# VH-VL binders against Peptidoglycan editing factor PgeF (pgeF), part 3

Target 1, 264 residues: Peptidoglycan editing factor PgeF (pgeF), of Synechocystis sp. (p74606)
Amino acid sequence: MTMGDDLWGWQNINGSPYLTCALLAPWPHAFFTRAFYPQLPEQLITYLDPQGKAFRVKQVHGDVTLTATEIGQTPLAPDSTHPPADGIISDAPHQGVWVASADCTPVLIGDLIGKRVAAIHAGWRGTKARIVPKTIDKFLALGSELKDLRVALGPAIAGEVYQVDPWVALEVGQSVQAVQKLATEEQQWDHLSTMVNPPVLPDAEPEKYRLDVRRINQLQLLELGFAQEQIAVAPHCTFQMEELFFSYRRTHTKEVQWSGIVSY

## First folded at step 10 (VH-VL)

Design g2 (from e2 with heavy chain Y102W Y103S)
Fold by ESMFold2, fold request of step 11:
Structure g2 (fold): chain C 264 residues (1-264), chain A 122 residues (1-122), chain B 107 residues (1-107)
Amino acid sequence: as target 1 above (264 residues)
Amino acid sequence: QVQLVESGGGVVQPGRSLRLSCAASGFTFSSYGMNWVRQAPGKGLEWVAIIWYDGSEKYYADSVKGRFTISRDNSKNTLYLQMNGLRAEDTAVYYCARDRGWSEDTDYFDIWGQGTLVTVSS
Amino acid sequence: EIVLTQSPDFQSVTPKEKVTITCRASQSIGSYLHWYQQKPDQSPKLLIKYASQSISGVPSRFSGSGSGTDFTLTINSLEAEDAAAYYCHQSYSLPLTFGPGTKVDIK
């Protein structure tokens, strides 16, 4: 039996829980919880690879993924000591690649053969701009094969609680090519709301919808040709699970949790 | 070069409505979040509302929630505040301010307009 | 809602002397605390960002310090033109809030 929950395991360091995914078992990795705040990737990597070097970026909710080498070659973001991007791909052993989240989807990727790993920050803007497919294209351009990739979509705000304006729901939904190709907006709404595990849900408030960003990212991956067994989607909701996760939608504060994966 | 100019202030009776505008120039307006901040005569600064750079999120102080609506027209480089059900305690100079949290966060306010006076009285 | 308090409400200070203004947050806000100056009949002007970072065009006599819940603005040698109200502002959490202000006058 291979249900989604069987892929996700809780781990513990000194009483602090973090989450791992069986699809990524070959690589040291973690979706850390709020219990690790205020530790940063430079400290957190020691739990995964004491010899590893941590790489991170200034997340700007865009569609850019940088290699570890490109990070050193990219101008810094305003008011930051890091370059702007929302994804990182490793290009040498013992590199930890990291993203922060508080409702946006942290995506970790491993290449079983090519040894590259990636971390992606995928909010609704990055998902609309197809950051995950663009990162997959970058893996392929670097010599990876799609069949060798394993993808974990980590804890994020669940669609059942993620209220958005109609234009947000529709434009993010149109990032799925099967939706974008439909002739009318009415057909697009119908498709998004009636498919199995629909990414767009109704809201009690008029002129509002609910959006499942993890489901949209999953649909984008399936459309690229991933098999279902190559993709794991965490059932954990950062908004609803206050004891475990920070949520920007819940508190409107700046605390985050970190997710990372280390190359070998 | 960078400038914010408020307009639309005036004297109005309680219960009436007023619409403020803030004209932006000298920067890419659609890259920044925008705020309204007010100051009653002889009093301190009070944050009123914020709108994200693309209009996707709007937030309000509790004192104005349900009565005021912040909006923007990025094609006209203009920020708006629709004020309904005005009360005497809404009497203030209203400033617009650019939020430096350009990439969907809240931050410091680096540019302020000159303000426009709203007086609510019988 | 994060409440900011300021002390003192008012200071009358001899020229060239040091002015210290404190701002306290009701919960930790890291370094997301900013300072503004408002001279009589003028708009507010940004003085210090992120608790302690300087702003181009602001005189070096203005400095900020602190993190978490306790912050200070310092004017190391008061000039006549510094007579103004000073406000702290937190950008850490919505709703955004200002302190009540500190008025500084020349003695």
Scores: ipSAE 0.451, ipTM 0.783, lowest interface PAE 3.5, mean pLDDT 93
Fold by OpenDDE, fold request of step 11:
Structure g2 (fold): chain C 264 residues (1-264), chain A 122 residues (1-122), chain B 107 residues (1-107)
Amino acid sequence: as target 1 above (264 residues)
Amino acid sequence: QVQLVESGGGVVQPGRSLRLSCAASGFTFSSYGMNWVRQAPGKGLEWVAIIWYDGSEKYYADSVKGRFTISRDNSKNTLYLQMNGLRAEDTAVYYCARDRGWSEDTDYFDIWGQGTLVTVSS
Amino acid sequence: EIVLTQSPDFQSVTPKEKVTITCRASQSIGSYLHWYQQKPDQSPKLLIKYASQSISGVPSRFSGSGSGTDFTLTINSLEAEDAAAYYCHQSYSLPLTFGPGTKVDIK
């Protein structure tokens, strides 16, 4: 099954490309590329909504999602300018929520009816901790309905090239409930490796595996009751598309691209 | 008291192996990436290796790749450096240092051990 | 790898004088540069983080500045106890690298 390349399109600002998703067309949004480095959300927001206020958090590869209001209410640690979290949900119009990523999966969410939007940083650790499902739960708690949500999983390191240790692959795989319910690890490995568009692939290097973090997130969403049509998975690989994206696995540098969505 | 204590250093012949340990105390060891840094006698500091807080990633200087292995046991608050195929140029004081980077990140080293001397000589 | 250079290699300074040490990176590293002090027969000690941020317990006479490729460590008024080697360190990219060090002696 294809990752829905037709749902994804390229835009540009002054010749600099950024990626958009058709599922999120109702909202100004962008998966920005390396071309916009080193601009920050406070600058980037102006391209999406001149009246918008940018929200970001100190990303810690955790499972915490904060509302814009909660961000303002959270006491800051010494020498910190943002509270620790890995997800943000808007709670008013003209709020741009942002996450930074290189190889980790940036997730943007829009609610067609409730009008809340979210940005989530979902690396393998956050994914293991089910940050996306937890964020969805928070949406629901705030009055959203599952059927009204649209989710876009943005550019990230592709499963084809994301080499991980076996224990990482298994633990992340076990974050899928259907996998966790299997009686043995062997069954779990088999399931993760043989399902349609498998999230875990063998690697040429012994005792290594390739992990598709976006696929795991997709599976988690499907288990929550999302329809396939509500989820878009970008086919773009941050590792392989070096002209467009930063990749920590590729260069081991601290550059990141920003992904953001603005509520209306 | 936050501290790191290296051990395992000594005199070895070229080609031999040695395993260094670094015992951590006074802080949540499992929350921090850890580094090995070495210093040859009368020379500057050289980064050797880093391991993430959960052991998920390891990186090495080119000078030690394929020969050294960094590892950790968070249940024992201990960092290790397995050194194989030792060479004369590996002679140095080896420091373990706590990294203040978060998760898959590295930044400054705020805590250093006293170091342990490794001498490789025939 | 990112190569760090330092200047000067050595300084012999009279107490109370201002000391300036420069660190240059082969490419831009933003503010991901840190300074360490190492006194004779001691372990390195963190002196400055992120180019200019102070460290608790470090005397105020120590300061850092710079961004991108050029960084400076300043000792506003040198004390006898400041005789040491000083190293810059970049954490912008792997492999992590240190400058060659600057030795400061007291006249």
Scores: ipSAE 0.814, ipTM 0.908, lowest interface PAE 0.6, mean pLDDT 95
Fold by OpenDDE, fold request of step 11:
Formats: structure tokens, C-alpha cells, sequence
Structure g2 (fold): chain C 264 residues (1-264), chain A 122 residues (1-122), chain B 107 residues (1-107)
């Protein structure tokens, strides 16, 4: 059993399951499953907060996080009704912030004191660009304190079940500052592969690697000063749990599940 | 102006190899996924392969898997298609096409090259 | 893979007449259906994106409609220059696929 497995629980709406995290219990939140497709945040929010307004963005695998207010002030992405970003922070009560994902890591954040919440889409590119640390910095700039934040990394593709090129594994690994500071790439590879719960695993195929994006995000949070108890990492793999989740690596289709959290 | 220009086509015998190039200009090449699409004489369009904007992922049609390799050099604004083990059924005009999908996505093809003819004949 | 079919295969039309081309997907693809025009000895050209969205530089007589599995390309009043092959394309899933094409000729 993986550390933190007891923090995750299943709920259901009319027999359709969705996942919740005990660390985020103070806030209505959900990591929804494929059972809720093709419902959008505007419909899904009614299950969490009937008075809530849903916020989402055009996800572009970048490192930009917008506040709910900034969403209304930012130019729309091409061919979209939403501005481009990959994270959202609430700035008033009854705001539901949402991200869509299949294999990428959905991140939900709650502030126990400041009352702001966030949803972040953290694929390997966003993770490489340190979107979660940048979002945390934005929380702090807005008056939050690190000790009051709770972070849940939701269902995503497990490192063990898919391949990446060496440069992807290394560059994403180098997004961890402790890794970046190592003098040689050889030392970096060694560290990424031998640490406890290593984020990079070898593959039987030459010049291929397995990359745990959730582990990288966890490491990024830890080096910011987060305590382990502030972070929950879901053990659920979107690729392996076909009955519950969509996976792009599995089917190469555009179906996604939505993850959301509502401010109070 | 935005432009794609294919080159490298010609007549080749079955079993031989050929490498196609597609030179991009007038736009930020490294920001877009790229596709190869082919068209046999008098036939319709067939998608061949796609490569993400940063080269991190590649996907192929079943008809060319194991034989064709799509690649790109963003520093040279060039897309490539290495074709090995060519067959008569690979005879076609090969187009490179810009994908308007964002990052890890694929959508419509808004820019096409003029195409380059590949003829596989004994 | 998602299979696209088109109807008709061929159509000979008098100028100024309305032309309707249908594309059907083997499964629902939402609005991830695009239309291309290919004139003789030319490269394909994007006509309509996402089932119904217009493209800059394309005459207004071209329009698209539909969602899910059934889509339609309409030429409201055919011009002589519209003689071409028309292809639908889905981007909902890999492998990407095209319809077999519809050839429009001028009487």
C-alpha cells in the first residue's frame, strides 16, 4: 500500500463514482470519473455547490495560473471561449475552479485560512515549467501562508505504464531544484533513479524511460517547504483503471474527466 | 508569407529508402504539430504521421508503422519523413501540413505544402 | 479507427445551384470534423473547421453544419471555380482519418 492511500475515498451520484481527498474535506471537491462524461463544469458544479459559478480555461500545457477575476480580463485563446492557462485560483466565495485531464495530473489546492482554492493542470510539460510552484508563489503573493495550504494530486497515468524519451525524463527531472543543482547529468540520472519512490525508472526498450509526473510534482512541493502531511498523492492510474478513467495513452481519444474544487 | 515546401520525392525501386523534407517559413515552426498526408494517384487523402511541436511524441498510420519515421529539426524549420522498405502502394503525392492543435492536441490542418511525388516502381 | 463516409461520391451541378455534401462518422466525434477543398493539380485547402466555423478568405457561400456523427457541407450557390474534390477529416482520435471525398463537377 502506498503512503496516503487512506486519504482517498469514493463517493457517488446516482451510482456514478467520483473521488475525494480527506485533505480537502473542508471544501466541496471532486475528481470526477468517466461516468460523468460528457458533462461540463457548468453542470458538474451543481453537484458540489448549487450557488457556485464554474471557472475553467483553455488548457495549453503551460505554466500560467489565472485568478477567477483575471479570467474575465484575459484575451481568449484562438478557437476558444476561454483564455489560455493551466491553473485557476479563486478570489471569492462560491467559485468552482476546474481542470480537465486524462493522463495529466490534476492538482487541487485549498487554503484553510485564506479561503482561496485552486485547480491546476499539470502534465509533464507544465510540471517541467514548474506550474505548481508558480501557483504556490501566487498564493503567497495573495496573502496565503504555506502552512495553511493543502494539496491533492489526483488520478493520472502512473510512471510504470508508459514511456518517454530520455530528454523528457531528464528535463522534467531537472525541474526539481535539488536535481538541477547536481553537477553532472550522470549524477542527476542516478538521483532520479535511486531515490525513495524514484520518479524515473528504466525501460526494457533502449533509450526509453518511465516517468512519474505526480512524484515530480510532490518533490517540487516538498522542496518549497511543504510537509508531507500537507500533500496527498492519489494512487489511481488513469491508464490501468479503464472502468473509471479516460486515458489518452490508452485510446488516443479526446475524452477527459474534470476535477474541481469550490471556495467558501 | 506562411509556406510549406516539400522536397525529396522521386522514382525509387521497391525495398529502397527515401527521405522527404518539408521546409517551413513565415511562422514559428516550433509552436506547431506537423503532419504528413499522402494521396495516391486518382485517390483520396490518407493521413500518414504526426509529430508534436517539440518532437516528444510521434504517431503513425498502421500502413506505415515500422517503415516510416517522422522527425523534425526546429532549429532548421524542417520536417522530415524517412521512408524505408518502400512498396508500390506507397506511391503518392506526399504533403506536409501544419496542425492547429495546441501543444499535445491535433485539430485541423490550415497550411499545406505543394506536395512531392514519390513513385515506387520496379 | 473512426471511419468517415461521404455522399455523394460524385455530383455534376449547374452553376448557381445549391450543393450539399454529407459526411458520416462511424462514432460520435462531437464537432471535431473539418472540411477541405482540393482543386485539380492543387493542394488541399481548409474550408470549414469544427463542423461549422468559417475560415478567413473562404467565400460565404460555403457553410458547414452538424455534430456527433452526421455533418453537412453546403455550397449555397455553386460557382464555376468550385469544381473540386471535397474531403471531411476527423481529429477526434488517432489515427486521423479522411472521408473518401466527393467530386463536384460543373455541367
Amino acid sequence: as target 1 above (264 residues)
Amino acid sequence: QVQLVESGGGVVQPGRSLRLSCAASGFTFSSYGMNWVRQAPGKGLEWVAIIWYDGSEKYYADSVKGRFTISRDNSKNTLYLQMNGLRAEDTAVYYCARDRGWSEDTDYFDIWGQGTLVTVSS
Amino acid sequence: EIVLTQSPDFQSVTPKEKVTITCRASQSIGSYLHWYQQKPDQSPKLLIKYASQSISGVPSRFSGSGSGTDFTLTINSLEAEDAAAYYCHQSYSLPLTFGPGTKVDIK
Scores: ipSAE 0.842, ipTM 0.918, lowest interface PAE 0.6, mean pLDDT 96

Design g2 (from e2 with heavy chain Y102W Y103S)
Fold by ESMFold2, fold request of step 11:
Structure g2 (fold): chain C 264 residues (1-264), chain A 122 residues (1-122), chain B 107 residues (1-107)
Amino acid sequence: as target 1 above (264 residues)
Amino acid sequence: QVQLVESGGGVVQPGRSLRLSCAASGFTFSSYGMNWVRQAPGKGLEWVAIIWYDGSEKYYADSVKGRFTISRDNSKNTLYLQMNGLRAEDTAVYYCARDRGWSEDTDYFDIWGQGTLVTVSS
Amino acid sequence: EIVLTQSPDFQSVTPKEKVTITCRASQSIGSYLHWYQQKPDQSPKLLIKYASQSISGVPSRFSGSGSGTDFTLTINSLEAEDAAAYYCHQSYSLPLTFGPGTKVDIK
């Protein structure tokens, strides 16, 4: 049995499906589907914790993660009622932390001992900038221990369909330190395309590649010292599973799904 | 002073090519997505193409897809439109416009250039 | 593709009167609708963002309203300098689209 597939469960509220991960079972959490649009985190949190308060940010495809307290202390993004960031860490009980996605990877994290939870929006730009490792560093600075963390990488656009320009594939691949340290770009390409479960795949169109952003984030976590059993990667593709997910690559519209996790 | 200035328009025969430029000044060009919008004589505005702030994504109206190529050189603060296989219906004033959308988002156009005229005539 | 329609195509208005221009989208676009003014021989100029939000330097007589599929631009007391074409624009979905325009003349 593959550990990844065994970890993911479909749940239902009144006919509307959402996804949960067994690694995060101690925390109320969800990777919601398009069926919950246009509900916002302030409504969605009631399915997870009726006492909970929802926290969210204006996602800017960057590398900044804020605590719930820091959200109240950070100036608002232009044309928004929220501060700019792409990740949130809880700092009290009953805080729901939320990210929106439509192809970018939603990452949920729980600390079994320290009780902190996080939600991260990891697109290719944030992945290149190593938002996930930077958020792990923030957990550690707040007193968490790496062995206690559990990470779920949720539904996102699959590498098999995510066509990108060569420079995008290479620069995101270079965010993996083992790749960056190779002497030549030819060696970097070769490593990225021939390793087990390669994050870079060929494309039929000349001068295009396909990029698996979830796989790159997984590689970043493994090089930080996570055990395989601490990481779950959803096999679900937001582009290919139109009935369940919005995808910006597919429709170029602004609809999103939300993913969230609540501290206790 | 924030400014966009288009150039490269002129009279060309059908089937020929032309390259338009849009020079940006007074703002950090590499922070913004950019659009081309055209207006045929006596007609309304038609969106032509968009390019993301870092050049990572490009999108086109169906009327020009496969014939026009949008590009940018952030080191020179310049936006380009390469127009191949020109047709009479491409005759228009071409404007460049700054998009206020975040990275992979589209939004309103807050700054427009003065436009450059392209005439496609036999 | 989201189609925007505008009404009326043309109107001739006595100075100081109220002008209303409507824009209808073929599907819901939330508040991602913007209004532009184009005076003769000039480039377009942003008047209203996000359906109803004002732009610094635009006279207060210009206002916008609506959400979803139905939007309105209002000029409360028309001035001679307001003779122009007016366009709505949706930024909700690619391809980006404009309405066909409404020409406003002074009687």
Scores: ipSAE 0.456, ipTM 0.790, lowest interface PAE 3.4, mean pLDDT 93
Fold by ESMFold2, fold request of step 11:
Order: sequence, then structure tokens, then C-alpha cells
Structure g2 (fold): chain C 264 residues (1-264), chain A 122 residues (1-122), chain B 107 residues (1-107)
Amino acid sequence: as target 1 above (264 residues)
Amino acid sequence: QVQLVESGGGVVQPGRSLRLSCAASGFTFSSYGMNWVRQAPGKGLEWVAIIWYDGSEKYYADSVKGRFTISRDNSKNTLYLQMNGLRAEDTAVYYCARDRGWSEDTDYFDIWGQGTLVTVSS
Amino acid sequence: EIVLTQSPDFQSVTPKEKVTITCRASQSIGSYLHWYQQKPDQSPKLLIKYASQSISGVPSRFSGSGSGTDFTLTINSLEAEDAAAYYCHQSYSLPLTFGPGTKVDIK
């Protein structure tokens, strides 16, 4: 039972809709829609903080989160003008941190006391590799306290429509420590499929399953000790809401939307 | 040093099956997506199938869906194409090619094999 | 599916002269267009990536331009070894597609 639906608000700039989350109200932030394509973070930040500087990375579906300072110290990815990573933490005021998505989960984080913000690109590979918990560990190492963090899991492909191979569902599910600690794979499958709001769902096609990546990320956060009210999960599906979002699963094209949050 | 070598081509009757192999050497095979591309005699290039670096996703041209299966064994540095229900129009030289896309991306093909000929005739 | 067309189908060109080959996409594909050379009885070889970016080991006489739907491969001074078929390829969306090819011969 998540509180996410009443925490989510549609905003509008010149007829173009974008989504905000009440948990992140202290910070300028947005989960932009396809209506803003082809604008990039360097343009989009002007809607949030005209003084702000945009930071982004070359997303590689990994588990690395860089601070804004570390971005300048990290070699560029091949064929890119950005270093490889899948998350960014601010380390000064007026820094906008950004991730692109088209089905993978964009995660925005704010620290109410330490003022740091983060953006994370969490697909199934990054989720399996626990990029969100690793980013939380980085907040703590920088002096944040868990009780002060607020996390929004934005629009992504919904579990109800995200068909995957069995090994993908199982290996991502095993990233939840309570699942990993079960003695047999039979027990792990049973737990993932029968818990309340299960992250693994059956598929009509033989030897396929459906995976709720946002639910897995939520479970990871809860096991770290987050209270439910610190986490908002968007109900919006990028695959099903074609008028609002690009979806790689739907079209297999390279268009994305951007999500970002600006530090103070 | 970097090399792709196809094998398993030959002459078969319509309706039969063949399995093609592509042996990779000189690079970390498990880091790259792989493609099959075919070329009918005297004709142009036709993309057939792609598989992600870890085997997690597979996609096919409409002309081969349901009949061909792409797969890989990263422990053997080998790409496969299982071709079932072969038809005369499948007659072609089959190439394997390395995709330069990051992770779950498609991009240019920088390394190609020499090809293996499949002839489907009665 | 994104259809690529190429023009011309065939051209015979005097040595040292300029060759121009065009590729048109049925939809915008940004710069996700790549060019390949295939000499007789050989496998394809990458010439140009991302519409206009050079490849190490490819002679500088090969260049590419364009974006969106219209793309051009240019050979500024044709050499004898450049007699080949040339293909464009889009990596923007699945299914991946090639153009039908352009044959270039020495006159």
C-alpha cells in the first residue's frame, strides 16, 4: 500500500506537462514527459533554476554514482562527451542532477538536512547490482542521515507489462537480501511471487515472467530502514501511457525523457 | 587479432534445419552485442537478428521470426543461429558482426566474419 | 520499420573523380546512420560511423554528411581499390535495416 498516488502532481509549462512529487517539494525537480523532447538537461534546468548548472553522465546500466566533482575527474565514456555512470549526487548549491529514461526507473533523492540531491537511472541491471542502496551508502558516507532522505521512484515500465526471462526475474529478485538469504531457489521464487504486492508476476507466454522493477527498488529501500512515508512510487507506466512517455519496449527507438532535481 | 569466424553452412533441402556458429577471438566476447546479417546471391545486406551481450534480449527480422533462434555461449566465446523450417529465400551468405552499442543499445558493426554459405534447394 | 533507400543504384566513375552516394531514411534517425564498403567476394567493412565520423584506418578520401533523413557518402578522389558496393545502415530502431546498396565501378 503505497502513498505514491496522492503525492504526485501534474504541472505545466506552456502546455507541456511534467510530474512532481510532494516528498521532494523543498527542491526544484521534475519528471519531464516526452513533450519536452528534444530539449536536454542544459536547457531543461532553466525551468527549475535559471542559475543552475546541469550535470549528467553516459548511462551504462551499471551501479556507479558520481558526485558532481567526481564527474570532472572521471574519464569520458567511448563515443561520448560524458563519463560512464548511472547516478549523480550534488556536492554544491545550484547543481541540477539528471537522468534519462525510457522504461528504466528514474530515482530522485533529496536530503532535507544535508541539502544534497541525487538522480539515479535504475534499470533491471542496475537494480540487480543495487545501485540505489549503493547511492544511499554514499549519502551516509558524506554525512547524511537516513531519516532525512526522501526518495521518489518516477514513471517507468510497470510490472504488469514488463515481460522478462526467468533468470532476469530471479537474479533481480535476489538483490533483495531477504530473498537472497532463503535456502533454495524454490523458496526464493515462492517468496517473490506470493508476498503482498509481489514484484514477480506470471505471464501467459510459457517461460516468461513479469517483473516490477520499481517494487524491487522499494523493497531494497525498506530493508535499509526507510519508513514507507519516505518513499514515493509513481503509478505511471511509460509503456502504457504512450501520449506522455517514450518507451523503448514499445518502439525500440532511442528517444528518452529526462528527470532532474536541483540542490540548494 | 580480433576475429569472427562463421561455420556450419551447407546445402540443405527446404523444410530442414541448420545451426550456424560464429567463433570469436581477440576481444572480450561477453562485453558486446552480436548480430547476424545475410546476403542472398547478387543481393544486398539484410539484418537477421541481434542478441544482447548477456543474452537477455533477442530480436529478429520479420522474415525469420518463429523459425530462427539466436543464442550465445559466453563461456565458449561463440554465437549461434539455429535455422529451422528453411526456405529457398533463406539461401544466402550469413555473416556475424560485433555491435558497438553500450549495454542495451544498438549501434554500428565494427567487426565482421568472412561469412558461411547456406544453400536451400531441392 | 525504417526503410533506407540509396541513389544511385550503380555508377561508373573515372579515377580521381568524386563519387557521391545518397541514403534516405523513411523517418528521422538523427545521426544513427553508418556506411559500409563491400568489395567483391569480401565481407563488409565499416567506413563511417554516426553519419560523418571517421574510422581509424579508413582513407581520408571517404567522408560522410547529413542528419535526420538525408545522408551522403563522398569519395573525394576515387582510387582503383574503391570499386565496391556501398551500404548505409541505421541503428536507430529495431528492426535494424540496410539500404539496398550502390555499386561503384572504375570507368
Scores: ipSAE 0.455, ipTM 0.791, lowest interface PAE 3.5, mean pLDDT 93
Fold by OpenDDE, look of step 10:
Structure g2 (fold): chain C 264 residues (1-264), chain A 122 residues (1-122), chain B 107 residues (1-107)
Amino acid sequence: as target 1 above (264 residues)
Amino acid sequence: QVQLVESGGGVVQPGRSLRLSCAASGFTFSSYGMNWVRQAPGKGLEWVAIIWYDGSEKYYADSVKGRFTISRDNSKNTLYLQMNGLRAEDTAVYYCARDRGWSEDTDYFDIWGQGTLVTVSS
Amino acid sequence: EIVLTQSPDFQSVTPKEKVTITCRASQSIGSYLHWYQQKPDQSPKLLIKYASQSISGVPSRFSGSGSGTDFTLTINSLEAEDAAAYYCHQSYSLPLTFGPGTKVDIK
């Protein structure tokens, strides 16, 4: 679950709430709520940095992370004004990087020393493909050190209410290296279901399971060598907190909330 | 050429079952969400069901929930619609249609099959 | 569900005349509105995507406009081959829904 509720706080803009994380306090950042719909990053950034330029991508539930510079160099996705990717890393000051989500996990990253920030869209597919670890690798390649990174996993659908097919749960679970190394699927299931704060839980419906995508992302980060104190996991569920968040599983609409962080 | 070909239609009595197939060719079938859309004689289009490109999610119109099952075999480039408990109001031409939505999304239908007629009558 | 309505239900038009078909959504759907043409005994064909974006192979006389709840399909100069039913479709939310259709005949 969460490293501590004290890490997460609510802010307000003109009566509209948004969520912040203490781990990311050095950077203007926000996990915005449905109250800000239908504002786009280009508008929202003004609340975080009046000098900031907003960067976003066409999210495709993949594992690609682009730098702000690469965004301008990458061909646009079909039917879009943005290139396809699911992660963005800043490469200059006053760059606001943004991802949109309903139930998928928005991830914000800050480098205390290197000054780069990132926003990642991590649905179960991106998580399976290890988009967060891959983004971390890109940070390291750019000169960052693991110890200086702070990661916040924002509001997403909670494992307790995210029903998936067995094969989805297993494949996503297998994205954790420790799980993949287990000899049999039975052992993998057992591990995923019995570990502390298990990412996979049984469901009342036969041949269904509950999947905690944020937990999987956390496990992936821990395997990379992150300390627990470097990772914050929001306790907020987009499905259950309908007053604050959109949820595709709940309403099956295209409404999303934006999460962003600005470099300095 | 990109093509969808429906099959399996016919005349059945109420309460019976029928299974439709849609064979895809000319494109990477496993990369696209697929839909079933039906059209009663002389009527408009009605969305029936959608299945994600990898089969991870399925959604249905209320009119067919609990009775119809959409599925796919990506290794065979085939979309299916299992129809149980058929009713007279299910009588329609059934189209399979390719969805241009990305991953967990749905948008416009750019490719349609020729349709297969299902007639439910006593 | 999002309900789509169309107007008119039917119209008979002289060739070369301008045809306007409207589609209204029960709630805002942004630009997630698409148009299809269906000629007699044929499958539907995509005409316009995302309210106003053209489709390759579709004559330029077809155009779409609108956002939110009100949308319009325009045939600038009707050709005989344009006799067909026209449907709007929303992909903003599940269940996916179609308009009831507009039938265009040639006088």
Scores: ipSAE 0.808, ipTM 0.907, lowest interface PAE 0.6, mean pLDDT 95

